VHH binders against Large ribosomal subunit protein uL22 (rpl22). Designs and how they scored, part 3

Target 1, 185 residues: Large ribosomal subunit protein uL22 (rpl22), of Caldivirga maquilingensis (a8mbl4)
Amino acid sequence: MRYWSIRDEDVIDLVKRRYNVTISADQIAKARGFEFRISWKKAIETARAIRFLTIKQAEDYMEKVKDLKAPIPIKEFTRKQAHHNVPWDGWPVAKWPVKVADSFLQVLRNLESNASYRGLNIDNTVIVHASASRGMRIRNYMPRALGRATPWFQDTVNIELVAVELPAELVPKKFSWARVLKAIK
Below, E stands for the ipSAE of ESMFold2; O stands for the ipSAE of OpenDDE; V2 stands for 0.75 times the mean of E and O plus 0.25 times the DockQ between their complexes.

## First folded at step 1 (VHH)

Design b8 (framework vhh_h_nbbcii10_fgla; at its last look DockQ between E and O 0.01; V2 from the best seeds 0.00; counts 0 for: pae E 17.9 > 2, unsure alone 63.5 < 65, placed apart)
Fold by ESMFold2-Fast, scan of step 1:
Structure b8 (fold): chain B 185 residues (1-185), chain A 127 residues (1-127)
Amino acid sequence: as target 1 above (185 residues)
Amino acid sequence: QVQLVESGGGLVQPGGSLRLSCAASGGTFSEYSTYSLGWFRQAPGQGLEAVAAINSGGGSTYYADSVKGRFTISRDNSKNTLYLQMNSLRAEDTAVYYCAADIYPGEYLDSSAFDYWGQGTLVTVSS
């Protein structure tokens, strides 16, 4: 049994708090993808980057990443016991997670299809929830122990996207680097 | 994907030398060459410390201040192997040494920079 990571009531509440708009459950579209062979850490950062973009803007962004035209900024968290957070020559500010972008694009296209089926205006449909969670293991292998174990195969990731139709005046009209940078916390 | 296995650890006297090797398996040769690679160590009772790193092309390296001039990192993509040449070893170099790899490593070189890690090899510097 698979559950959605967010309930319709919580989506409605989030939209009211963020946009000061009351929506109904019929304005919500959802899509999931399961067991993608991608980095969970990179998927989390990708999910943050596309949150609060329109479906079309997020699709365009993922296509540009696949074409190596746009990076996804990766946020690293600092470990207290690691004394060296040292930048070095040849270490880029952002990475190009092409396979992660392709996985998200697949889910985004399904989200667009589902939103269209529900009669939503895709141009005004904004992603309000994006999550990446660990999926089932592909094969038997040693579990990760705080970065000490080495798996033979890549862990799988589940992607979940939720979008809502907003009034046109509240919808971002074009892709913005400022919005992407704000998504990184 | 890659599995990393370290070798070459052991007991050495102060002032001595050791060469650590990290062999990658489970992936193709062409996949290995796209990885950025690093060496980390954890001394008894201390946290994990970055020692050295080398980018996918081998053209850029990093060394911790404590090992600059004594240690040299290198890679051989034809053998899917990473090396750490350790010279002028000191008692404070005693630690378990880990190799690590990632195609898309983090911006800063810390324990969260890499997703793939070896099991570690012990280096003891004592008389």
Scores: ipSAE 0.005, ipTM 0.194, lowest interface PAE 10.8, mean pLDDT 74
Fold by OpenDDE, look of step 2:
Structure b8 (fold): chain B 185 residues (1-185), chain A 127 residues (1-127)
Amino acid sequence: as target 1 above (185 residues)
Amino acid sequence: QVQLVESGGGLVQPGGSLRLSCAASGGTFSEYSTYSLGWFRQAPGQGLEAVAAINSGGGSTYYADSVKGRFTISRDNSKNTLYLQMNSLRAEDTAVYYCAADIYPGEYLDSSAFDYWGQGTLVTVSS
């Protein structure tokens, strides 16, 4: 049994602190995906980038990343990262992590389904928690000459998304790069 | 670029009332997202503190404990103006009052979340 990294009560508290709205547990939708063979660092950055977006906005964003039409801002893991032309000002470090976006899109779709199942208004459902944690390490070995083998390990990533239905007046109306950048600040 | 301009500050006696206004211009937050507007104040020798905040829809408000029941935050979207009605003013309310805007809704307590700030207006409560 795999446990969530955040409790419902913590989500309620988070929403109260951020939005000054009291929600109940039935206004919460969750989705997880496990053991994605993707970059953990890029997954963390992507998780941060989609926080406080609606599910639909996040899905659209991930689709655009997959299509190389939109990048993910890289805030924390900037070591040896090149600067790029980006659709925003002030922070030139970005990536186009297609595989990561695809993985997040899968989880987002599950999140949408779960939200719908719970009777939530999808248009008013906002991601308030997004996390990426390391999964198991896949141990691969490359055969070498003379009976040698070189480790070629691959990390996996677990993605956790929590969204809540908010009053319409608290829901982002339009996708904004400013919001994304603020979220990663 | 969004600009916020406060007005209405001045000298008032304890127990008096004052109404601050904050006019927003140069852009609209509603085009992109819901947002929050708020009032902060800084008393002499003190740090910046949140006074009141309101979301873009006006349905959610925050008040500091020190001003609850005395201050009322409101907005007129048609005028793109934020207001702070201050009643029963006290000496400890003396401060420079700042209007601020946040592209995130409901982040009432975190001044660092507010992206746009006015120049401030001085409110002095003294007998």
Scores: ipSAE 0.026, ipTM 0.403, lowest interface PAE 5.0, mean pLDDT 88
Fold by ESMFold2, look of step 2:
Structure b8 (fold): chain B 185 residues (1-185), chain A 127 residues (1-127)
Amino acid sequence: as target 1 above (185 residues)
Amino acid sequence: QVQLVESGGGLVQPGGSLRLSCAASGGTFSEYSTYSLGWFRQAPGQGLEAVAAINSGGGSTYYADSVKGRFTISRDNSKNTLYLQMNSLRAEDTAVYYCAADIYPGEYLDSSAFDYWGQGTLVTVSS
């Protein structure tokens, strides 16, 4: 079982399936972040929302979510969710997960740096894999009398992002709510 | 970041009234009016209990059975403030009250659904 990275072969297969283009491993950039203390449910929704955006579009989007200027549509965990006024048509359930957006932005910035190091054209580099998995709970302690410590737990989330340089004709030119919503429908 | 600050707690006699306020600041996400807001409380030796919630537009409210008819939640989006009017107070209402925000209108009171929390204000109901 693989816990840390999607294989390059799997990324190449995904790109071939989605875009009908063959890429090489040197067109792939990856980044991970570990042990974020954030909501796993909201992280899954956020990962879905940035899939298939360029790195730059995703960074701008996450900055706007942090500033409460843009919502993230939700697909999973929708039971008992209220409907909202949203800037798009046809999907009324959305959230503004500020802490999650900040965590994703950190990983996105690292992804951009990794892509630049490999010499990729950042404007043509598209996120093709985005995942949020539950990490291990982090045990912490509270001091007690008698020199003992009382444990308490913090849930964590691991984020993995993979982007690829694509031919310019396949790259989304502008951020669009329709593209974000494609991952929902 | 959204910041929440509660006020209005204190000591009150049974049958009395208090009004709690929660001032919200920060966030540029089409302003305060996009938040679902709620009040939670915790008495010593008990878990966190949901008290009331109100959606972003103010048109939908939820109340715990223990406070229905006695408490009223409201919001003033022009002043970025959430209120809890607490009437006919009982000793069982003694608790630390927390203001909480989720940027979705909510019909559900679950502490895990709320992103931002205040520091709490103590309400004591005793003779």
Scores: ipSAE 0.000, ipTM 0.096, lowest interface PAE 17.9, mean pLDDT 75
ESMFold2 (binder alone), look of step 2: mean pLDDT 78; pTM 0.797

Design c1 (framework vhh_gefurulimab)
Fold by ESMFold2-Fast, scan of step 1:
Structure c1 (fold): chain B 185 residues (1-185), chain A 121 residues (1-121)
Amino acid sequence: as target 1 above (185 residues)
Amino acid sequence: EVQLVESGGGLVKPGGSLRLSCAASGRTFSDYAAAWFRQAPGKEREFVSAISWSGDTTYADSVKGRFTISRDNAKNSLYLQMNSLRAEDTAVYYCAADEYGLYDSSEYDYWGQGTLVTVSS
């Protein structure tokens, strides 16, 4: 990728609109990862779920998802899914996308490193933009019983995260399921 | 797997305060959603307050603004701080924990023995 999906000016405007705080470009940290072999739909939902969490809260959340201890809310309606192990009732649907969570955790670790390099206080650094986009299609071959290979394509996903340092008063001190659910409802 | 033991119940005058404690053994509260329920004489058990494994809290409308749920993971304990107590708060209070973190649910896997709170003159 040569371009970020969001410009610094748009990040500054978002922060002013949402938090009523004026920041400069040097308060912005970014990280991206490319060509993850994961579900794009689950990645979109995971990106929504971590938006407006601190970097540390998002990292802890992804680690809990990998351990099957916390779900990601999925923005689809289904009556067939059991509500067992879900910290909310009813819709949205809960999923535990381990491979997606691992991919996001890798990008979050890079985001933390980049924020630290820029001199930001990690405890006060909040994710304000999280996106999952289509990556390059990887051409692979399916093995066959006769030793032949059939060509097929695997979709990949690019993950992009942007975080900003906010005044401590505006930073969420605790992870909140209500905040996560509001992001996708 | 988790054993829960409540303490702190007693007699208190209307407008008074009381703090209930719930000690856990077997696992830490940081891995569980935990809740307080109460049951008044001749009535069904009702939800009071819950805290998720991540620290999110919820309260019954009857106790909002008066009660505060908290946990201390180092002491492996759950607390309910009860302020501005009323006669209708008189009940046996139960500590509950759920292995899967269902904090909006009244269905919890592990329960304590209960502790009596009496609010009267």
Scores: ipSAE 0.000, ipTM 0.097, lowest interface PAE 16.8, mean pLDDT 76

Design c10 (framework vhh_gefurulimab; at its last look DockQ between E and O 0.04; V2 from the best seeds 0.00; counts 0 for: pae E 17.3 > 2, placed apart)
Fold by OpenDDE, look of step 2:
Formats: C-alpha cells, sequence, structure tokens
Structure c10 (fold): chain B 185 residues (1-185), chain A 121 residues (1-121)
C-alpha cells in the first residue's frame, strides 16, 4: 500500500493555520495518480501553481495549459530558462508543460469525482495540497553497434492532490494570476 | 505609509444600528479586495464581510441580512452598515485589504487597528 504524503490531521491543521477554519475529515477529498511519464521538475512547478485554486479553476487552468493558452510559472527550476511574455507581471520564467498538465487534469478529474462522491460542494472545494514525487524509473536501453547499449532512462511522477470544502466566503471567486504567483512563493 | 484606519465604533443598544468606516491611505485601495473582520473577547478573529474591487459582496451567515458592506473608491473608504445589532456582535472590528480575492484569516496584505463595537442594554 502506498501512503499519502500528508495526513488528514495535517490537512486540518494546514487549513486552520491558513484560513482560521476548523474542518473535519469529512470535508477532505483526495486523489492521486501514479507513474506518469512526465517531467518531475515541471510537475512540481505545476503542483505549486494549482494550490489554493478550486478544483474547477485548476481544471480550467490545466486545460488552458494543454491548449497552450496559459503557462505555468517556473519558480524553483529556473536554471538556464528563457524568459517569456506571460500573462502576469514580475516573473518572466514560465513553461507550457502540456503533458504535465494533462496528467494533472486526470488527477483533478478524479479528485472532483471523489469530492462529489463524498458530498462536497465542488464549487467550494479548494486544493490545499498538491505534490509531485518521483516514481519508478523506467530503464530503457538503446541498442548500439557491436552489442553495445546506451542507457535511456525515463523518470515517472506520482501526483497527489488534496482538497477541502471551505466556507463560501473563503473560496476564491475567480482565477487569478496573482493567486498563482502567491502560491508558488 | 500604508494605513487602514477604522472609525465609528461605540456603544449601542441591542436592535440599534451603527456604521463603521475604514479609511485607506498609502496604496491604491480600488485595486484591493476589502473586508471586515471582528474579534470578540476570548474568541478568535472571524470573517464578517467582504467586497471585491468590482463591488461583489459576501457575508458571514451570522450577519447576513443585518450588515451591509460598501466601498467608496473615490474616498478610499470601506464601510459597514450594521443594523439590528445583537449582544453577540460585540467585538473589535477590523478592516482589511488584500490584492487577492480569497479570504484567508491571516493572509490579508493590510490590516487596521480596529474599532470597538459594544452592544449592550
Amino acid sequence: as target 1 above (185 residues)
Amino acid sequence: EVQLVESGGGLVKPGGSLRLSCAASGFTFSDYYAAWFRQAPGKEREFVSAISWEGSTTYADSVKGRFTISRDNAKNSLYLQMNSLRAEDTAVYYCAADSLDYLVGEGFDYWGQGTLVTVSS
């Protein structure tokens, strides 16, 4: 059995600290996906970017990324990254990780389903935890002449999302790039 | 210097009305989400009401129908009209402003010092 990276009690504490609201475990929805063949670094950045969005906002955001209509701000892994014209001010480093966005979208859809199953108001359900961890490494070898082989390994990524139903007054009413940028700080 | 200064607090009888004001200075108030919070003695600070830069309003359930939040961007001011006041409304009321449109209890960019509202017979 694979364990979650965060406990329910930790989620409750997180919500208390951030929103000053006490929630119960019944207000928590979770989803995760395993072994996505995507960039771990981009996945981490994407996870950060969708924190504190509603599930629907995050889904819309990921759809836009897939369609190359919206970028993901890159905060940590900026080494030798080009600056781009982005829809926000103050941070020019961004990517359009289509495959990553697609993977997150899959997990988000699952999260939405789980939240619905648990009876949560989806419109008031906010992602409070998002993580991307390294999965198994796929060991590929490229055949070469004379019986040689060159390693061509591919990393996989596990995505974990946790959302909570919040009082309506605490839920972001609309998507905001400022919120995204704040979340990645 | 950025400032939020509340005023209008005082003693009022149950069923009475009071209007709080918050004067903002030192920043472009019209670009901010504005909110009222309150903290009763021995209790945690709680959300009361908020108004977006576009004028969209939200209220805590406990004050819905009784309180009205409004803003005057020309005056860089936030208001809270409190009607049908109850003893449980007694608290220090704080105005707050934030560049984001979500209301976190401790995440607002700017806070006032508060104004005391006492509802007592």
Scores: ipSAE 0.017, ipTM 0.334, lowest interface PAE 7.0, mean pLDDT 89
Fold by ESMFold2-Fast, scan of step 1:
Structure c10 (fold): chain B 185 residues (1-185), chain A 121 residues (1-121)
Amino acid sequence: as target 1 above (185 residues)
Amino acid sequence: EVQLVESGGGLVKPGGSLRLSCAASGFTFSDYYAAWFRQAPGKEREFVSAISWEGSTTYADSVKGRFTISRDNAKNSLYLQMNSLRAEDTAVYYCAADSLDYLVGEGFDYWGQGTLVTVSS
């Protein structure tokens, strides 16, 4: 498509290369959100962490991040962890991106609705593309003196998610922390 | 409906051994990641050990080599064998379970009520 960062044919090719399955465009669901006032670097890490999870797994993960019960792995901290089996032990609270998780959860809920509308089985629908790109830098004004305002800039992020329905045997039945860590290289 | 019930806590002397049990009901335990946590008086809850649905185990450095986690899916039970107990092992021990293995501390969806382990002369 003209306005998306990835074309349907590229999605189909990715699924064939990764899962050895040929899908049609009818099995693809998409959702995106614009101008979220969140950290772009944290959004990139979040996008990477949810790739190849089911929509439901990603939603559950984001809810737990919002509740400060699960971190998003940040590449600089992953290298300091002793073992990849329990990498979240010792993660600092400062790396728990609540606003980022909330933004992704909004887009994930739209993705779930779009997939359901298309007739896809949500339990078997896997996120194969997750992107966080820089949006418009919004110029805001912080009041200083009466009749005056000092401009400051808010970075914004655009989130784009694409998911496909896969055969049940290829769908991850259990979420694995080790798989999330393998995505961080 | 969904319950985790710990048992086996008690008073034990330093150097002694104790076996904790956790009985799961109301869900298919074999599909769940399970863990033991503990909370000592005046301290925050800390991770002790975990076991995956496939039997892979992980241990906190403070207990590695002394504690052994195991599961019996036929009995819907989780166990923690504690050997060479020390005064600093005194805590309330909690069983936890979730279908997801990425959780930290209280992130687990299902928790038991806890069982007290006191290591003292």
Scores: ipSAE 0.013, ipTM 0.356, lowest interface PAE 8.5, mean pLDDT 79
Fold by ESMFold2, look of step 2:
Structure c10 (fold): chain B 185 residues (1-185), chain A 121 residues (1-121)
Amino acid sequence: as target 1 above (185 residues)
Amino acid sequence: EVQLVESGGGLVKPGGSLRLSCAASGFTFSDYYAAWFRQAPGKEREFVSAISWEGSTTYADSVKGRFTISRDNAKNSLYLQMNSLRAEDTAVYYCAADSLDYLVGEGFDYWGQGTLVTVSS
């Protein structure tokens, strides 16, 4: 209930506030994905990183993140990693959110398909809403050598993406880091 | 208390070079994700380059290979070496610093006032 899909009216209002244009509901495409076993904190930051990119720009960006060719600017996680001085325990730790990027790519591909089905011009279709919400928390126990159970938790994340076809003059022409860092706008 | 001050802007011919500086007071650049942005007249501000506290660098595609970001901890300064300048590089350049803590804010915490770079024949 708390993870409702954003309503068309709210998308229309958001577009009017940001772009000063009025769109109709048939210019909106949505996609959701559920129960991804990924970090919620990293998913929130990834959602912010793709907001206001075109669908194609976001897909290319997430492909680059998966290939370790582009980072997501997340200093909180990286700063804590830099305090380590003992490298021989570090084999399992990854600094790029590859799993998160893969999860977002799945939803982005669905978003592209939904936009195409509605007849939208994909080149002019811009992500205006991207959210990552907590899903069900999985509580499990693992066997150990001494037979004692070890509790562990796995968070799940639900992703919602909404894109709209905009007039061409309002569509970002090229990928830019300024769009990725939109928190300054 | 915290200040970022850019310098080094000016008029330069296409193909020329400039070095921008950003001096910080009230904090240490090595504790922040530091970046350069630019804004051309009538356009939205765009990302140019960034350097992490670990020294990892990132560049916008439009400047890669021509611009180099660097940091001097002893002078507490951020630099942008700009080579092979083009007319489209004309903009006000801003330095910015950010902890990227999405619990506190959604963007860079601190901004300079900007320095104008004009690339013209």
Scores: ipSAE 0.000, ipTM 0.092, lowest interface PAE 17.3, mean pLDDT 74
ESMFold2 (binder alone), look of step 2: mean pLDDT 80; pTM 0.812

Design c11 (framework vhh_gefurulimab)
Fold by ESMFold2-Fast, scan of step 1:
Structure c11 (fold): chain B 185 residues (1-185), chain A 125 residues (1-125)
Amino acid sequence: as target 1 above (185 residues)
Amino acid sequence: EVQLVESGGGLVKPGGSLRLSCAASGRTISSYTAAWFRQAPGKEREFVSAIGWSGDSTYADSVKGRFTISRDNAKNSLYLQMNSLRAEDTAVYYCAASEDYYSGYYEIESEFDYWGQGTLVTVSS
């Protein structure tokens, strides 16, 4: 049995703390994907990058990453937020994780469909939770010389996205990639 | 997580200058997008100026050329130098910070996770 990494009551509390708005559970849309064969570290950074964007903005961002037009800064995974100690010039070491972006885009499109089905205004629907967790390890076999098979394991990642419809006044109206690209160049 | 405390507000005559400070504690401000917002009596809170994670800055048209935003990473502080003050600059000024260095939405209040208590600036004769 698979459970969501965040409960509806926790989503409602997060929205109340961040936006000072009380929402109901029927304003929440969710999507998840399982067992993507992608880097967990890169997926964590990608999840962070799309939090608090609208669904449409996040989709556009992932398309640009796939086209090698927009980067994602990759930091070493740690329980402490090491990014708070990095200098401004950390951006020149940004990466373009195409496979990770494609996986997130698949889940984002499902999220958009789910939000539409629930009757939410997509233009006002903001991602408030994005999580990448370790999935099931896939066991594969690679033959060794002289007929021996050696097992190897491929790690997988589960992606969870949760979005809520907010009043139009609180919704980000634009996204600027010019700032990101200027920081790198 | 992060706590922000503003200082430097006060009463000033038109044409005067003030320097606002915002001291951050708990985490370093150098990795944040940080901004100044203001709210005048009877009006909505409005964007004043922001400095991005990469150090690029932007200004509202009403303050461009008169105000300068800066950051001192060693002191973990954000500043707003206000010159040629006008009566319409009278407001409570708020320091804000966002952990999300990707959004680049400096003008949108909901993009900021952390807010200071505000400091009053009164411009009157």
Scores: ipSAE 0.000, ipTM 0.132, lowest interface PAE 14.1, mean pLDDT 75

Design c12 (framework vhh_gefurulimab)
Fold by ESMFold2-Fast, scan of step 1:
Structure c12 (fold): chain B 185 residues (1-185), chain A 120 residues (1-120)
Amino acid sequence: as target 1 above (185 residues)
Amino acid sequence: EVQLVESGGGLVKPGGSLRLSCAASGTTFSSYEAAWFRQAPGKEREFVSAISSGGSTTYADSVKGRFTISRDNAKNSLYLQMNSLRAEDTAVYYCAAHFGEYDSSWYDYWGQGTLVTVSS
């Protein structure tokens, strides 16, 4: 019912353009989650940060964000930095979106499971598409004068991840802040 | 146990060049990511340049075309070649490195810093 934001043909074309290799649809794994009650702006920035990492690298990154041990770069001008032990300073701004990281980690673990089920080598499976889109607005009610209920709407976010198995020589062997920052520019 | 020691800082005239070095002890650089950061008086710490374990480089827009990051794994050293220096490049420069396995997500080790002053 719901469509993916990227087609298999587009994934194959992206991999050819970026890595100069041709893959088949059998090498593609996908996972998505719906209606997370998180900030859309922070989710977009988290999606940018995990693109072109392996599934395992992205999972570790999200665990560390949840522990306040690693930041997400945010493409937003500010004169103030939040923490001294940042792997970069200045633009982009560093943030630690715990709730967003937890939501992405849930989807990443599903992605790992799906890739494993398809027989892909997880160590060589790289995230080539990561998106955060506006989900449905959830209608809620809050008490208002004398027990009367009034409607209010909560914005939600849908997360969509697509990963492909690549030849080992093209796979990042180690997490790199330089790679993350270059991807974001 | 791992230590980073910077050297090469000093006084230079505008338009001049300077080369910073960072030597590591307690480990080897062959499988790490490394970076240079700087902090000018009264300013926040600023990213300058990074080099990945695979050799890919990234530069802050303010230094692109003027600075070059490199490393020599055999000498266990990281370098920053600074050309066409300007007054605004005056700062304490820090070497930083991520050592070990993938499990570490940010720069784990920092040097003491080396002062670079660009003035006449």
Scores: ipSAE 0.000, ipTM 0.146, lowest interface PAE 14.4, mean pLDDT 77

Design c2 (framework vhh_gefurulimab)
Fold by ESMFold2-Fast, scan of step 1:
Structure c2 (fold): chain B 185 residues (1-185), chain A 123 residues (1-123)
Amino acid sequence: as target 1 above (185 residues)
Amino acid sequence: EVQLVESGGGLVKPGGSLRLSCAASGFTFSSYAAAWFRQAPGKEREFVSAINWSGGSTYADSVKGRFTISRDNAKNSLYLQMNSLRAEDTAVYYCAAGDSYYEFTEPSEYDYWGQGTLVTVSS
């Protein structure tokens, strides 16, 4: 059995502190995905990058990462990096984690559906919590060739997203790299 | 306590120049993006110019080539050099700061605002 990494009361408190707005639990939408075969480090950085974007902005961002048209900022102080068109200078390092972006996009689509089902205005629904946690290790076997199967384990990642409907004046109107970089601060 | 204080507004004839200043206190100004917005009577606040923490800037099309935004992090100050002023530039000018790495063009992206300084361009 799995539990949410954040309670509704903590979401309500976060929104009050950040936006000076009191919300009810009815304005909260959630979605989870389990056991994705992706890099946990890259998933953590992707979760940071989409915090405080609208659901639609985050979806578009993940589509662009999948197409190698937009990077994810990575909090690494020193690393080799190939030449790319990066929309910011210096730190953070830029990466294009396609499989991670695809996994997040799946969860984002579910979040959008759940928010719509709850009657929330999707254009005003902002991601206030995004986390990537270690999932169950998947036990696999190599083909039995010489009478023995060799077990090996694949690490997996669980993705958890929580979004809240806010007053229109507090909602980011357009995607911006400044918003993405602010979220990873 | 966070505070932004504008100065440098006044009366100027068409074709003249003014330099606006904004003094920041109560936060680490050097970590914030900053911007100038203006509001003419009967109109909404409109974007003028923004500058990020490292000095990168953007301008509204109506002021490109005439206005220059700059910052001095050692003095916790933001500036707007306005040249070739027109009657259409008459407005109350506001400075704003947001806790982001880069500049924004939308007023809702800024957390802190000054009281405004009046610029009148007339003969």
Scores: ipSAE 0.000, ipTM 0.129, lowest interface PAE 14.7, mean pLDDT 78

Design c3 (framework vhh_gefurulimab)
Fold by ESMFold2-Fast, scan of step 1:
Structure c3 (fold): chain B 185 residues (1-185), chain A 123 residues (1-123)
Amino acid sequence: as target 1 above (185 residues)
Amino acid sequence: EVQLVESGGGLVKPGGSLRLSCAASGRTFSSYDAAWFRQAPGKEREFVSAITSGGSTTYADSVKGRFTISRDNAKNSLYLQMNSLRAEDTAVYYCAADLWGSEYYDEDAYDYWGQGTLVTVSS
């Protein structure tokens, strides 16, 4: 069994601090996926990029990443300078991580289904928590000559998404690179 | 998790040779598909060469016949032997690896990357 990385109380507090709105637990939708064979570092950057987008905007974004039409901005961690912040106007390195985007899209589709099941308005449902954590190490076998197999181990990633329905006036109407770049600050 | 560390970059004259090394640490490297990519100043990152876990090799047209990719699984290492170097080969060279690389020309097929090593070809 696994616990969620964030409690409903913490989600409600986050929404109050950021949007100055009080929500109840019935306005929260959640989805997670386990054991994806993807880069943890790329997954962290992808999670950061989709925070505070609507579910629909995030799904659109991931589809475009898969089509090589939109990049995911990557925070530069191996700079000569000790400074870890990225400039607001965005000159971060860009990547098109297709496998990572596909994994996130799967979890986003489940999030959309869960939100719809709970009666939430998808157009007004915003992702307020997105995390990527280390998953289980998987033992596999590689074929060898003479009918032998050699064991090896594979790292995996778990993805967790939480979204809430907000009043329409607080919901981003259009996808914006400025919002995505601000999220990696 | 696998970490990749490149070495062997430097300044070389046109027509010269250089050998790049990529050392893998962590998991068993022999199970990984691996590749070299490069990024020249003012250009996008481009594919150079790839080698599968089984040893099959592929080369970009721009380097075919001049570069040789190889691996030594006992040493957890990947190599790029560069011969007949030209000014247009000047770039930062990156080592990349993935357990199940499906599109070896696609940068996104590789989950693990090195920091890059600079190769400058000039007189």
Scores: ipSAE 0.000, ipTM 0.079, lowest interface PAE 22.4, mean pLDDT 77

